VHH binders against EKC/KEOPS complex subunit cgi121 (cgi121). Designs and how they scored, part 154

Target 1, 174 residues: EKC/KEOPS complex subunit cgi121 (cgi121), of Schizosaccharomyces pombe (q9p7j3)
Amino acid sequence: MILPLFPETQVHVFVYENVSNCAAIHEQLISQNPIYDYAFLDAATILYKKQVYSAIIRALEDRRDEQMKTKTIHSEVILSLSPKTEISSAFRQFSMTKKSKNIVVVKIDSKLTEEEEFERLDKLVEGNRVEFSDEELQKLIDFKVLKKNYKLDPSTLENPLASILSSIALRGYS

## First folded at step 16 (VHH)

Design m55 (from qm1 with Y53W; framework vhh_6qgx_2)
Fold by ESMFold2-Fast, scan of step 16:
Structure m55 (fold): chain B 174 residues (1-174), chain A 123 residues (1-123)
Amino acid sequence: as target 1 above (174 residues)
Amino acid sequence: QVQLVESGGGLVQAGGSLRLSCAASGFTFSDHAMAWFRRAPGKEREFVAAITWTGSYTFYTDSVKGRFTISRDHAKNTVSLQMNSLRPEDTAVYYCAATYAWDYHTERAYEYWGQGTRVTVSA
């Protein structure tokens, strides 16, 4: 996908359900294996496509403005999903864990096509790829996790999109 | 109540050795990477070494590679830094720190910090 404010930036987002090798992937992430240079998110934390894109846009804005708080653009995406600018907490809240079952994978600055990235990821992820769509994400979300991560009250939880997007956009100004 | 308590600092002559220890409590030690940072007199805090939550991978700043060794003991909830071939330039307050993130060289990625232990290396 092409982002209007970042038309030169290649962005690919993949969703996998029923992943059986999350512990192995997590081991590769903590070792900082360059092959795994993606943002690996727990799908339990993602409700909307716009949530992911808002975090990507914020990370790209921070990179453009030389204000990144983390060492990689993919770590900056993880941070940007959080309503707070606390790196450790953001990873605890949004990144995949060894016990994750469904994941969202973000690749920024890919020189590969979406199909080529899929072939590469298919070798790393033992799960079923599904469409990156609000419909598929809504099957994988954990509303208790979402409520805790964005501090939503019961009325906001019924229609949380605007609250989530505002939390991502106004991160660091709250 | 989260606590990181450092010990083992002191005065040593150049070429000597010290072993620093850090005792962790109040959080899930096995889910956190552990690191050592240091601050020399008149300087900013800098990364020294980190060890992943499993203990399987270690990272070091170039100036200490081959001289320092970081290790952890999950049964005792401790992380240690063995410092060999010490130089006057290693004089600093050494801090133990913990993070859930795999962004080990970034100071702001660390959520929990100890109070520090002083290391002085005389020429």
Scores: ipSAE 0.815, ipTM 0.906, lowest interface PAE 0.5, mean pLDDT 91

Design m56 (from qm1 with Y53F; framework vhh_6qgx_2)
Fold by ESMFold2-Fast, scan of step 16:
Structure m56 (fold): chain B 174 residues (1-174), chain A 123 residues (1-123)
Amino acid sequence: as target 1 above (174 residues)
Amino acid sequence: QVQLVESGGGLVQAGGSLRLSCAASGFTFSDHAMAWFRRAPGKEREFVAAITFTGSYTFYTDSVKGRFTISRDHAKNTVSLQMNSLRPEDTAVYYCAATYAWDYHTERAYEYWGQGTRVTVSA
């Protein structure tokens, strides 16, 4: 995928359900194994494609403007999903854990095509690949987690997209 | 509720050893990476060492590699820094810190901080 504001940046997003090796993946992430240089998100926290793209765009804007708060673009994506500029909390809120079952994986600055990244990730993730679509994401979301992460009230929960996108875009201001 | 309490600082001669300890309470210790940062007089806070939540991986700044060893004890909720072959340039206030993130070198990534313990290395 190509983003209009960042046409030189290759972006790939993958969704896996029923992942059996999350504990093994998590060990590789905490060891900072460069093979696992992706943003590994818990699908329980992601409701819309636009939510992921908004975080990617914010991370790329912060990199362009030399305002990144984290060491890697993938960590910046994780931070950018959070309505606060608190790195530790953002990882707690959005990153996969050893107990995760469904994950969303983001790759930025890939040297590989989407097909080549699929082949690489098939070696790392033991689960079923599904389409990156709102329909598939809505099967994996945990609304209690979403409500907590974005401070949603009952009226906002019925149609949360605008609130989520505003939280990502404004981060720490409103 | 969250506390990180450091101990073990003091005055030591160059070439000597010192062990710093940090006792953690009020959060899930086993889910957090632990680190030591230091601030020398007139300098900014810098990364020294970190240990993953499992204790399986450690990270060090180049100037302390081979001299310092970070370790943790999950049963006691403690993290320790064994400092050997100390140099005058190691003189600093040492801070214990905790993070859920795997961004170990970034000061801003740490959510919980101790008050610091002073280490002075004489020539």
Scores: ipSAE 0.812, ipTM 0.908, lowest interface PAE 0.5, mean pLDDT 91

Design m57 (from qm1 with Y53H; framework vhh_6qgx_2)
Fold by ESMFold2-Fast, scan of step 16:
Structure m57 (fold): chain B 174 residues (1-174), chain A 123 residues (1-123)
Amino acid sequence: as target 1 above (174 residues)
Amino acid sequence: QVQLVESGGGLVQAGGSLRLSCAASGFTFSDHAMAWFRRAPGKEREFVAAITHTGSYTFYTDSVKGRFTISRDHAKNTVSLQMNSLRPEDTAVYYCAATYAWDYHTERAYEYWGQGTRVTVSA
């Protein structure tokens, strides 16, 4: 998908369920293996497509404005999902773990097509690819995790979209 | 309560060695990367060395490669920095730091910090 404010930037988002090799992937991420230069998110933390796109847009805005707080655009996506501007906490809240079962993978600045990225990721991820859609994401979300990450009260939890998007868009503004 | 407590600093002659240690408590040590940063007089804090969450990989700033070795002990919740062939330019306060993230060179990525231990290398 092409973002209206960033038409030159290629963005791909993939969702995998029933992933059996999360511990191996995590080891590659912490070793900073360049083959794994993606944002690997725990699907338990993602409820909407708009949630992911809002974080991508925020990361791209921060890169454009030369105010990135992390070393890579993919790390900036992880940071941008968090309502607070704290890198360590954002990774704890949103990144995949050794125990994750379902993951959302974001690639920015790909020189490959979506199909070519899928073929590459299929070699790295031992799981089942599903459509990046609100319907599929809602099967994978953990509402206790979502509530904790975005500090949602019971009334907000029934329809959290606006609160989540506001948290992503307005974090770090003084 | 989260605490990182450094020890092992002191005065040493150029060419000498020191071993710094950092004891961690109040968080899940095995889920965090550990690093050493330093601040020389009149300078900003800079990255020195990091060891990954599992201890399988290490990263060093170019000026200390081959002279310093970072290691961790999961059973004791400690990280150590063995400093050999010390130079006057290594004079600094050395800080232990911890992060859940894998952005090791970025000071801002570190969530927990010790108070520092002073290292002075005389000519």
Scores: ipSAE 0.834, ipTM 0.915, lowest interface PAE 0.5, mean pLDDT 91

Design m59 (from qm1 with T54S; framework vhh_6qgx_2)
Fold by ESMFold2-Fast, scan of step 16:
Structure m59 (fold): chain B 174 residues (1-174), chain A 123 residues (1-123)
Amino acid sequence: as target 1 above (174 residues)
Amino acid sequence: QVQLVESGGGLVQAGGSLRLSCAASGFTFSDHAMAWFRRAPGKEREFVAAITYSGSYTFYTDSVKGRFTISRDHAKNTVSLQMNSLRPEDTAVYYCAATYAWDYHTERAYEYWGQGTRVTVSA
């Protein structure tokens, strides 16, 4: 995907369901293995494609403006999903865990094509690829987790998109 | 209530050793990485060492590699810093800190902080 504000930045987003090796992946993430330099998100926290893209755009804006709060662009994506600018809490809320079953994986600045990145990632992730689409994401979301992470009330749960996007865009300003 | 309580600081001669300990309570210790940061007089806080939630991986700032060893004890909810071959430039207040994130060198990534314990290394 080409982002209008960042046309030079290559972005790939992948969705895997029924992942059996999340504990092994998590161990690689905490050891800071550079092969695993991606944002590994729990799909239970992601409802829309626009949610992921808004976090990516926010992270890229912060990098452009020399205002990143984390060490890597991928950690900045995880932070940018959170309505608050608290790194530890954002990782607790959105990153995959040893017990995750379905994951969303974001790669920024890849020199590889989408298919080449899939080939690489398929060697790391033991699960089934699915399309990065609102339809597929809606099968994997946990609405209790979403409600808690974005502090949604019953009136916003019926159509939470605008509230989620506003939370991401205005993170740290209110 | 979350608490991190440091102990073991003091005055030591250059070339000597000290062991700092940090007792954690009020959060799930086993799910958090633990770290030590220090602040020398007139300077900002800097990263010293970190240990993952499992205890399997450790990270150190270059100036302490081979001299300092970080460890943790899940049964006691403690993290420790064994400091050997101490130098006058190691003089600082030492803070323990906890994070859920794997961004160990970033001070802002740490959610919980102790009050600090003072280490003075004389020439």
Scores: ipSAE 0.834, ipTM 0.919, lowest interface PAE 0.5, mean pLDDT 91

Design m6 (from qm1 with F27R; framework vhh_6qgx_2)
Fold by ESMFold2-Fast, scan of step 16:
Structure m6 (fold): chain B 174 residues (1-174), chain A 123 residues (1-123)
Amino acid sequence: as target 1 above (174 residues)
Amino acid sequence: QVQLVESGGGLVQAGGSLRLSCAASGRTFSDHAMAWFRRAPGKEREFVAAITYTGSYTFYTDSVKGRFTISRDHAKNTVSLQMNSLRPEDTAVYYCAATYAWDYHTERAYEYWGQGTRVTVSA
């Protein structure tokens, strides 16, 4: 995807289901292995493509404005998914865990094509690639997790998109 | 109430050693990274060392590499900092902190903080 405010920024988003090596990936993330410099999200927390893109745009805006709260753009994406500017809590809410089964992986500033990133990630992730689409994401979401992370009441759960996007865009400024 | 309590600070001459300990109460930090930060008089708080929740990986600021060793004991819910070959520039208040994130050098990433223990190294 081409982002209107960041047209030269390379952005790739990948979805994997039935991942069997999440514990091994998590070990690489906590060791800060540079090969794993991606935002590894638990798919249980992601309902829409627009949710991911809004977090990416917010992270890129914070980088442009020299207001990043984290060390990497990928950590800033994780933070930007959260309605609050609390780094520890955002990682707890949105990042993959050793027990994750389905993951969403974001790469920013890749020098590789989407196909080349797929080849690289397929060697790191032991799971099945699926399309990055609202339809596929809706098969993987956990609505209890989503409700908790965005503090949604029953009235917003049937159409939560606007509420989620507002939470991401207006975090810290509302 | 969740509390991190530092101990082991004090006065020591250059070249000496101190062992700082941080005891956690009210919560286990078995899924959190633990770290030490320090603040010298008139300066900002800076990162010293961190250990992952597994205990398998450690991170240090360049000025303490080879002199300081961070370790943790999950059963006792403690993290420790062994400080050897101390220098006058190590004089600071030392703080224990905990985070779920793997952004170890970023002060803002830490959710829980102790109140600090003072270390003074004389020439």
Scores: ipSAE 0.824, ipTM 0.908, lowest interface PAE 0.5, mean pLDDT 90

Design m60 (from qm1 with T54E; framework vhh_6qgx_2)
Fold by ESMFold2-Fast, scan of step 16:
Structure m60 (fold): chain B 174 residues (1-174), chain A 123 residues (1-123)
Amino acid sequence: as target 1 above (174 residues)
Amino acid sequence: QVQLVESGGGLVQAGGSLRLSCAASGFTFSDHAMAWFRRAPGKEREFVAAITYEGSYTFYTDSVKGRFTISRDHAKNTVSLQMNSLRPEDTAVYYCAATYAWDYHTERAYEYWGQGTRVTVSA
């Protein structure tokens, strides 16, 4: 995928359900294994494609402006999903855990084609790939987690898209 | 209430050893990485060492590799820093810190901080 504001940046987003090796993947992430340089998100936290795209765009803007707060662009995506300006809290809220079952994986600046990234990532993740679509994401979301992460009140919970996107796009103004 | 309480600082001569300890309470110690940072007089805080949540991996700044050892004790909710072959340039206030993120060298990634313990190494 190509983003209009960043046409030379290759972005790939993958969704896996029923992942059986999340504990093994988590171990690779905490050891900072460079093969796992992706943003590994818990699908329980993602409701819309636009939510992921907004976080990617914000991370790319921060990189362009030399304002990244984390060491890697993929960590910056995790931070950018959070309405809080705290790295530790953002990872607790959005990153996959040993107990995750469904994950969303983001790759930025791939040197590989989308097909080659699919092949490589399918070797790392033991689960079923599904389409990156609002329909598939809505099957995997946990609304209690979403409400807590974005501090949604009952009046916004039934149609939270604008609130979520506003929280991501404010660039630390919240 | 979250607390990180350091102990073990003091005055030591070059070539000597000190062991710093940090007691953690008020959060789930077993799912956080722990680190030590230090700040020398007139300088900014810098990374010293980190240990992952289960203790399987450690990270050190180059100037302390082979001299310092970080460890943790889950039963006691403590992290320790064994400092050997101390040098005058190791003189600093040493801070214990905790993070859920795997971004260990980034000061901003740490959510909880102790108040520090002073280490002075004389020539």
Scores: ipSAE 0.820, ipTM 0.906, lowest interface PAE 0.5, mean pLDDT 90

Design m61 (from qm1 with T54R; framework vhh_6qgx_2)
Fold by ESMFold2-Fast, scan of step 16:
Structure m61 (fold): chain B 174 residues (1-174), chain A 123 residues (1-123)
Amino acid sequence: as target 1 above (174 residues)
Amino acid sequence: QVQLVESGGGLVQAGGSLRLSCAASGFTFSDHAMAWFRRAPGKEREFVAAITYRGSYTFYTDSVKGRFTISRDHAKNTVSLQMNSLRPEDTAVYYCAATYAWDYHTERAYEYWGQGTRVTVSA
């Protein structure tokens, strides 16, 4: 994928259903294994493709401006999904856990093609890949988690896109 | 309400040992990585050591590797730092901190902080 503001940056996003080895993946993330240098998100927290892209763009802007708050661009993506600039809380809200069942995986600055990253991730993730689309994401979202993470009321929850994107773009600055 | 309370600081001669302890309350201790940071007079806070939420992995800054050991006790909600072969340059206020994130060296990643315990190492 090509981002208009970052045309030289390679970005790949993958969605996996029914992942059976989340506990093993989580252990690798906890140990900071460099093979797992991706943003591993709980799909229960992601409703739209634009939600993920907005977080990626914000992370890339922070890197460009030398204002990253985290050690890696992938951790910055996790932080950028959160309405607040609190790293610990953002990981609690959006990162995969050992109990996750469906995940969204983001890779930035890949040296590999999308097909090569898929082959690599297929060795790490024991689950079924599905299309990165709003339709597929809607099957995996947990609206109670979404409501809590973005502090949505019942009226906003019926059409939350604008509220979510605003939260990501302003991220504690609103 | 979250609280981290450090203890075990004091005055020790170079080559001596101290054991610092940190008692945690008000959050799910077993879900958080725990770390020790220190701040020497006239300097910024720096990372010393971290231990993952289950205790399976530990991380140390180079200057303390082989001398300091971090450990945790889930039954007591405590994290400890055993400091051996202490040097005058280890003189600092030592802070206990907690994070849910796996970004252990980043001070900003830590959500909860203690008030610190003072360690003075004389020549």
Scores: ipSAE 0.825, ipTM 0.915, lowest interface PAE 0.5, mean pLDDT 91

Design m63 (from qm1 with T54I; framework vhh_6qgx_2)
Fold by ESMFold2-Fast, scan of step 16:
Structure m63 (fold): chain B 174 residues (1-174), chain A 123 residues (1-123)
Amino acid sequence: as target 1 above (174 residues)
Amino acid sequence: QVQLVESGGGLVQAGGSLRLSCAASGFTFSDHAMAWFRRAPGKEREFVAAITYIGSYTFYTDSVKGRFTISRDHAKNTVSLQMNSLRPEDTAVYYCAATYAWDYHTERAYEYWGQGTRVTVSA
């Protein structure tokens, strides 16, 4: 994917369902194994492609402006999904856990093609790849989790896109 | 109420040892990484050591590697810092901190903080 404000930045997003090795992946993440330098998100927290892209764009803007709050661009993506500038709570809200079943994986600044990243990730993730599409994400979302993370009331939950995108874009400003 | 309570600070001579302890309550200790930060007078808070929630991985700032050891006890909800071969430059207030994130060197990543315990190392 090519982003207008970041044309030299390679971005890849992958979705896996029915992942059986989340506990093993989580251990690699907490040990900061460089092979696992991706943003590993719980798919229960992601409703739209635009949600992920908005977080990526915000993280890249913060890196460009020398305003990153975290050590890595992938941690900054996790933070950018949250409506608050609180790193610990953002990881609690959006990152993959040992109990996750479906995950969304983001890679920024890859030196590999999308196909090469697929081959690499397929060796790390024991699950079924699915298309990164709103239709597939709708099958994996947990609306109770989404409601809690974005503080949605029942009326907003009927059409949450604008509220979610506003929360991501205005994080730390309001 | 979330609390982190440090203890074990004091005055020691250069070359001596101290063991700091931090008792945690009011949050799920077993799913948080724990760290020690320190602040010398007139300086900003700096990272010293961290331990992951499962206790199998530790991280240290270069100036304390080989001298300090961080450990945790899940049964007691405590994290400890064993400080050996102490130097005058180790003089600081030492703070216990907790985070859910795996961004251990970043002060901003820590959600819960103790009030600190003073360590003074005389020449």
Scores: ipSAE 0.815, ipTM 0.907, lowest interface PAE 0.5, mean pLDDT 91

Design m64 (from qm1 with T54H; framework vhh_6qgx_2)
Fold by ESMFold2-Fast, scan of step 16:
Structure m64 (fold): chain B 174 residues (1-174), chain A 123 residues (1-123)
Amino acid sequence: as target 1 above (174 residues)
Amino acid sequence: QVQLVESGGGLVQAGGSLRLSCAASGFTFSDHAMAWFRRAPGKEREFVAAITYHGSYTFYTDSVKGRFTISRDHAKNTVSLQMNSLRPEDTAVYYCAATYAWDYHTERAYEYWGQGTRVTVSA
């Protein structure tokens, strides 16, 4: 995928359901195995494609402006999903866990095509790949988790998109 | 209320050893990676060592590899730093810190911090 604001940046997003090896993947992430240099998100936290793209754009803007708060662009994507600039809390809120069942995987600056990344990730993830679409994401979301992460009240939960995107777009000071 | 309380600092001669300890309370210790950072007089805070939430992986800055050992005890909610073959350049205030993230070398990634314990190594 090509982002209009960052046309030189390769971005791939993959969605896996019914993943059976989340504990093994999590172990590789905490050991900082460079093969797993992706943003591994819990699909229970993601409702819209625009939510993921907004976080990617925010991370890329911070990298462009030399204002990254984390070591890698993929960690910056995880941070950027959170309305606050608190790295530890953002990982607790959005990253996959040993108990995750469905995941969203983001790769930025890939030297590989989407097909080649697909082939590589299919060897790492034991699950069923589904389309990165609002329809598929809505099957995997946990609204209790979404409400907690974005501090949504009952009225905004009926149409949460604008509230979520506004939260992600904040530059961290307010 | 979250607290990290360091102890074990002091004055030691070059070549000596010290063991620092950090007692954690007020959060789920077993879910957090633990680290030691230090700040030498007139310097910025720098990473020293980290240990993953389950204790199976450790990370060290190059200048302390082979001399320092980080460990943790889940039953006691403590993290420790065994410092051997101490050098004058190890003189610093040592801070204990905790994070849920696996961004171990990044100071900003740590959400809980102790007040620090002073280590002075004389030539």
Scores: ipSAE 0.826, ipTM 0.914, lowest interface PAE 0.5, mean pLDDT 91

Design m65 (from qm1 with T54A; framework vhh_6qgx_2)
Fold by ESMFold2-Fast, scan of step 16:
Structure m65 (fold): chain B 174 residues (1-174), chain A 123 residues (1-123)
Amino acid sequence: as target 1 above (174 residues)
Amino acid sequence: QVQLVESGGGLVQAGGSLRLSCAASGFTFSDHAMAWFRRAPGKEREFVAAITYAGSYTFYTDSVKGRFTISRDHAKNTVSLQMNSLRPEDTAVYYCAATYAWDYHTERAYEYWGQGTRVTVSA
C-alpha cells in the first residue's frame, strides 16, 4: 500500500488467525533474528485498519523528523500504537506473546512485493491468512484488552475509533 | 513496589575482577529482559550488557565482550555481571535495568532502574 504522505514507502499489513507457533516466533523476536524484522502485533489489540495505519504514519513521521525513540521502524510502529511514550509498556500492550493465537504483521520498506512477503511469512507463521479488513479484525479483537490499553470508558467503548486515533496522535503529550 | 537493588561495587586494581548483583522485586522478573548500563564521570549513560527473559541470549557492548559475563537466576530473581580483566576505562556507576521490550541497546526502552553501584578501577 501507498500512503499519501509517504508515497515512496512500501507498507504491507498481514493478518493470521489460529497461529500455532507463536512461541517459536516469539523466540526469534527475542533473539533479534533479522529474518523476523516486522512488527508482530497481537490481533487482540487491533480493532480497525485505521488504528494500524495511524501508528504507521506516526512512526514514519518520527523517522522523517529524526525523532524515533526505538532502534527500528517496526519497533516504532509498536510504540506508536500506545497512548504513552513508554517503549516497554507499548511492547507489553501490543506485541505478540508466546500465548497469542491471532497476529497482525506489519512490514515497512520491504524489497519484496506483497505476494512475495506473504510467501515468506507463510514459511514463518503456522496459521491461516485472512484479509486485513475491519470485518476480520473485529472477529479477533479482545475488548477487555482494548479498553485497558486505551483507557476507554463504557460510553467510548461502543464507538472507540475517534478515541483510539486521538490517543495515537497525542501519545507524546499524554 | 518495584525495586532493583545493585550490590558488589567497589575499588579494584586494573586487571582485577568484581561481580555485580541486582536483586529484583515487585514485578514479574521472568517476563523481563535485564541489562546493565554504566555512567562514567562526565559522560552519558551507556549500554554494557543484556540478557533475554529466559536467559537464552546475551548482548554486549564491544568494549566489554570477552571480559564481562551477564547471567540471571530466576529462583533468586537476580541478574549478575561478572567483570574480569578490569580497566581504568571501566570506572563508572553501574545500573541494573529491566524491560519487556526486545530493544536491548536503547536506554529509553527500560522501564525499571536501580540506583546504581560505583566501580572504581585504579591503574
Scores: ipSAE 0.829, ipTM 0.916, lowest interface PAE 0.5, mean pLDDT 91

Design m66 (from qm1 with T54D G55S; framework vhh_6qgx_2)
Fold by ESMFold2-Fast, scan of step 16:
Structure m66 (fold): chain B 174 residues (1-174), chain A 123 residues (1-123)
Amino acid sequence: as target 1 above (174 residues)
Amino acid sequence: QVQLVESGGGLVQAGGSLRLSCAASGFTFSDHAMAWFRRAPGKEREFVAAITYDSSYTFYTDSVKGRFTISRDHAKNTVSLQMNSLRPEDTAVYYCAATYAWDYHTERAYEYWGQGTRVTVSA
């Protein structure tokens, strides 16, 4: 995907279902292994492609404006998914855990082609890669987790997209 | 409700040792990485050391590597910093901090903070 405001930035998003090695991946993340420099998200927290892209755009805007709050652009994506500017809380809300089953993986500034990233990630993740699409994401979402993370009211349940995108875009502006 | 309480600070001669301890309560200690930060007089707070939630990995700032050791006791919900071969430049208020994130060197990544314990190293 090409982001209009960041046309030179390589962005790849991957979705894996039925991942059996989440505990091993989590161990690599907490050790800060450079090979795992991606945003590893729990798919239970992601409902739409636009949700992920909005967080990526916000992270890239913060990097452009020299306003990043985290060490890496991938950590900034995790923070940017949260409606609050609290790094620890954002990781608790959106990052994969040892108990995750389905994950969304984001790579920014890849030096590799999309196919080369596929080859690399397929070696790290023991699961089934599926299309990054709203249809596939809707099979993996946990609506209780989504409602809690974005503080969704019953009135927004029928169309939560606008509320989610607003929460991501307005974080830190009020 | 959430509390991080430091102890063990004091005055010590250069070359001496001190052991700092931090008692954690009011949150799930076992899910959080723990760290020590310090602030010297007239300076900003800086990272000293961190330990992962399961004690599998530790991280240190270059100036303390080989001299300081961070450890945690999961049964007692405590994190400790053993400081050996202390130098006058180690003089600072030392803060215990907790985070769920694996962004250990970033001060802003820490959700819970102690009040600090003062360490003075004389020449």
Scores: ipSAE 0.839, ipTM 0.921, lowest interface PAE 0.5, mean pLDDT 91

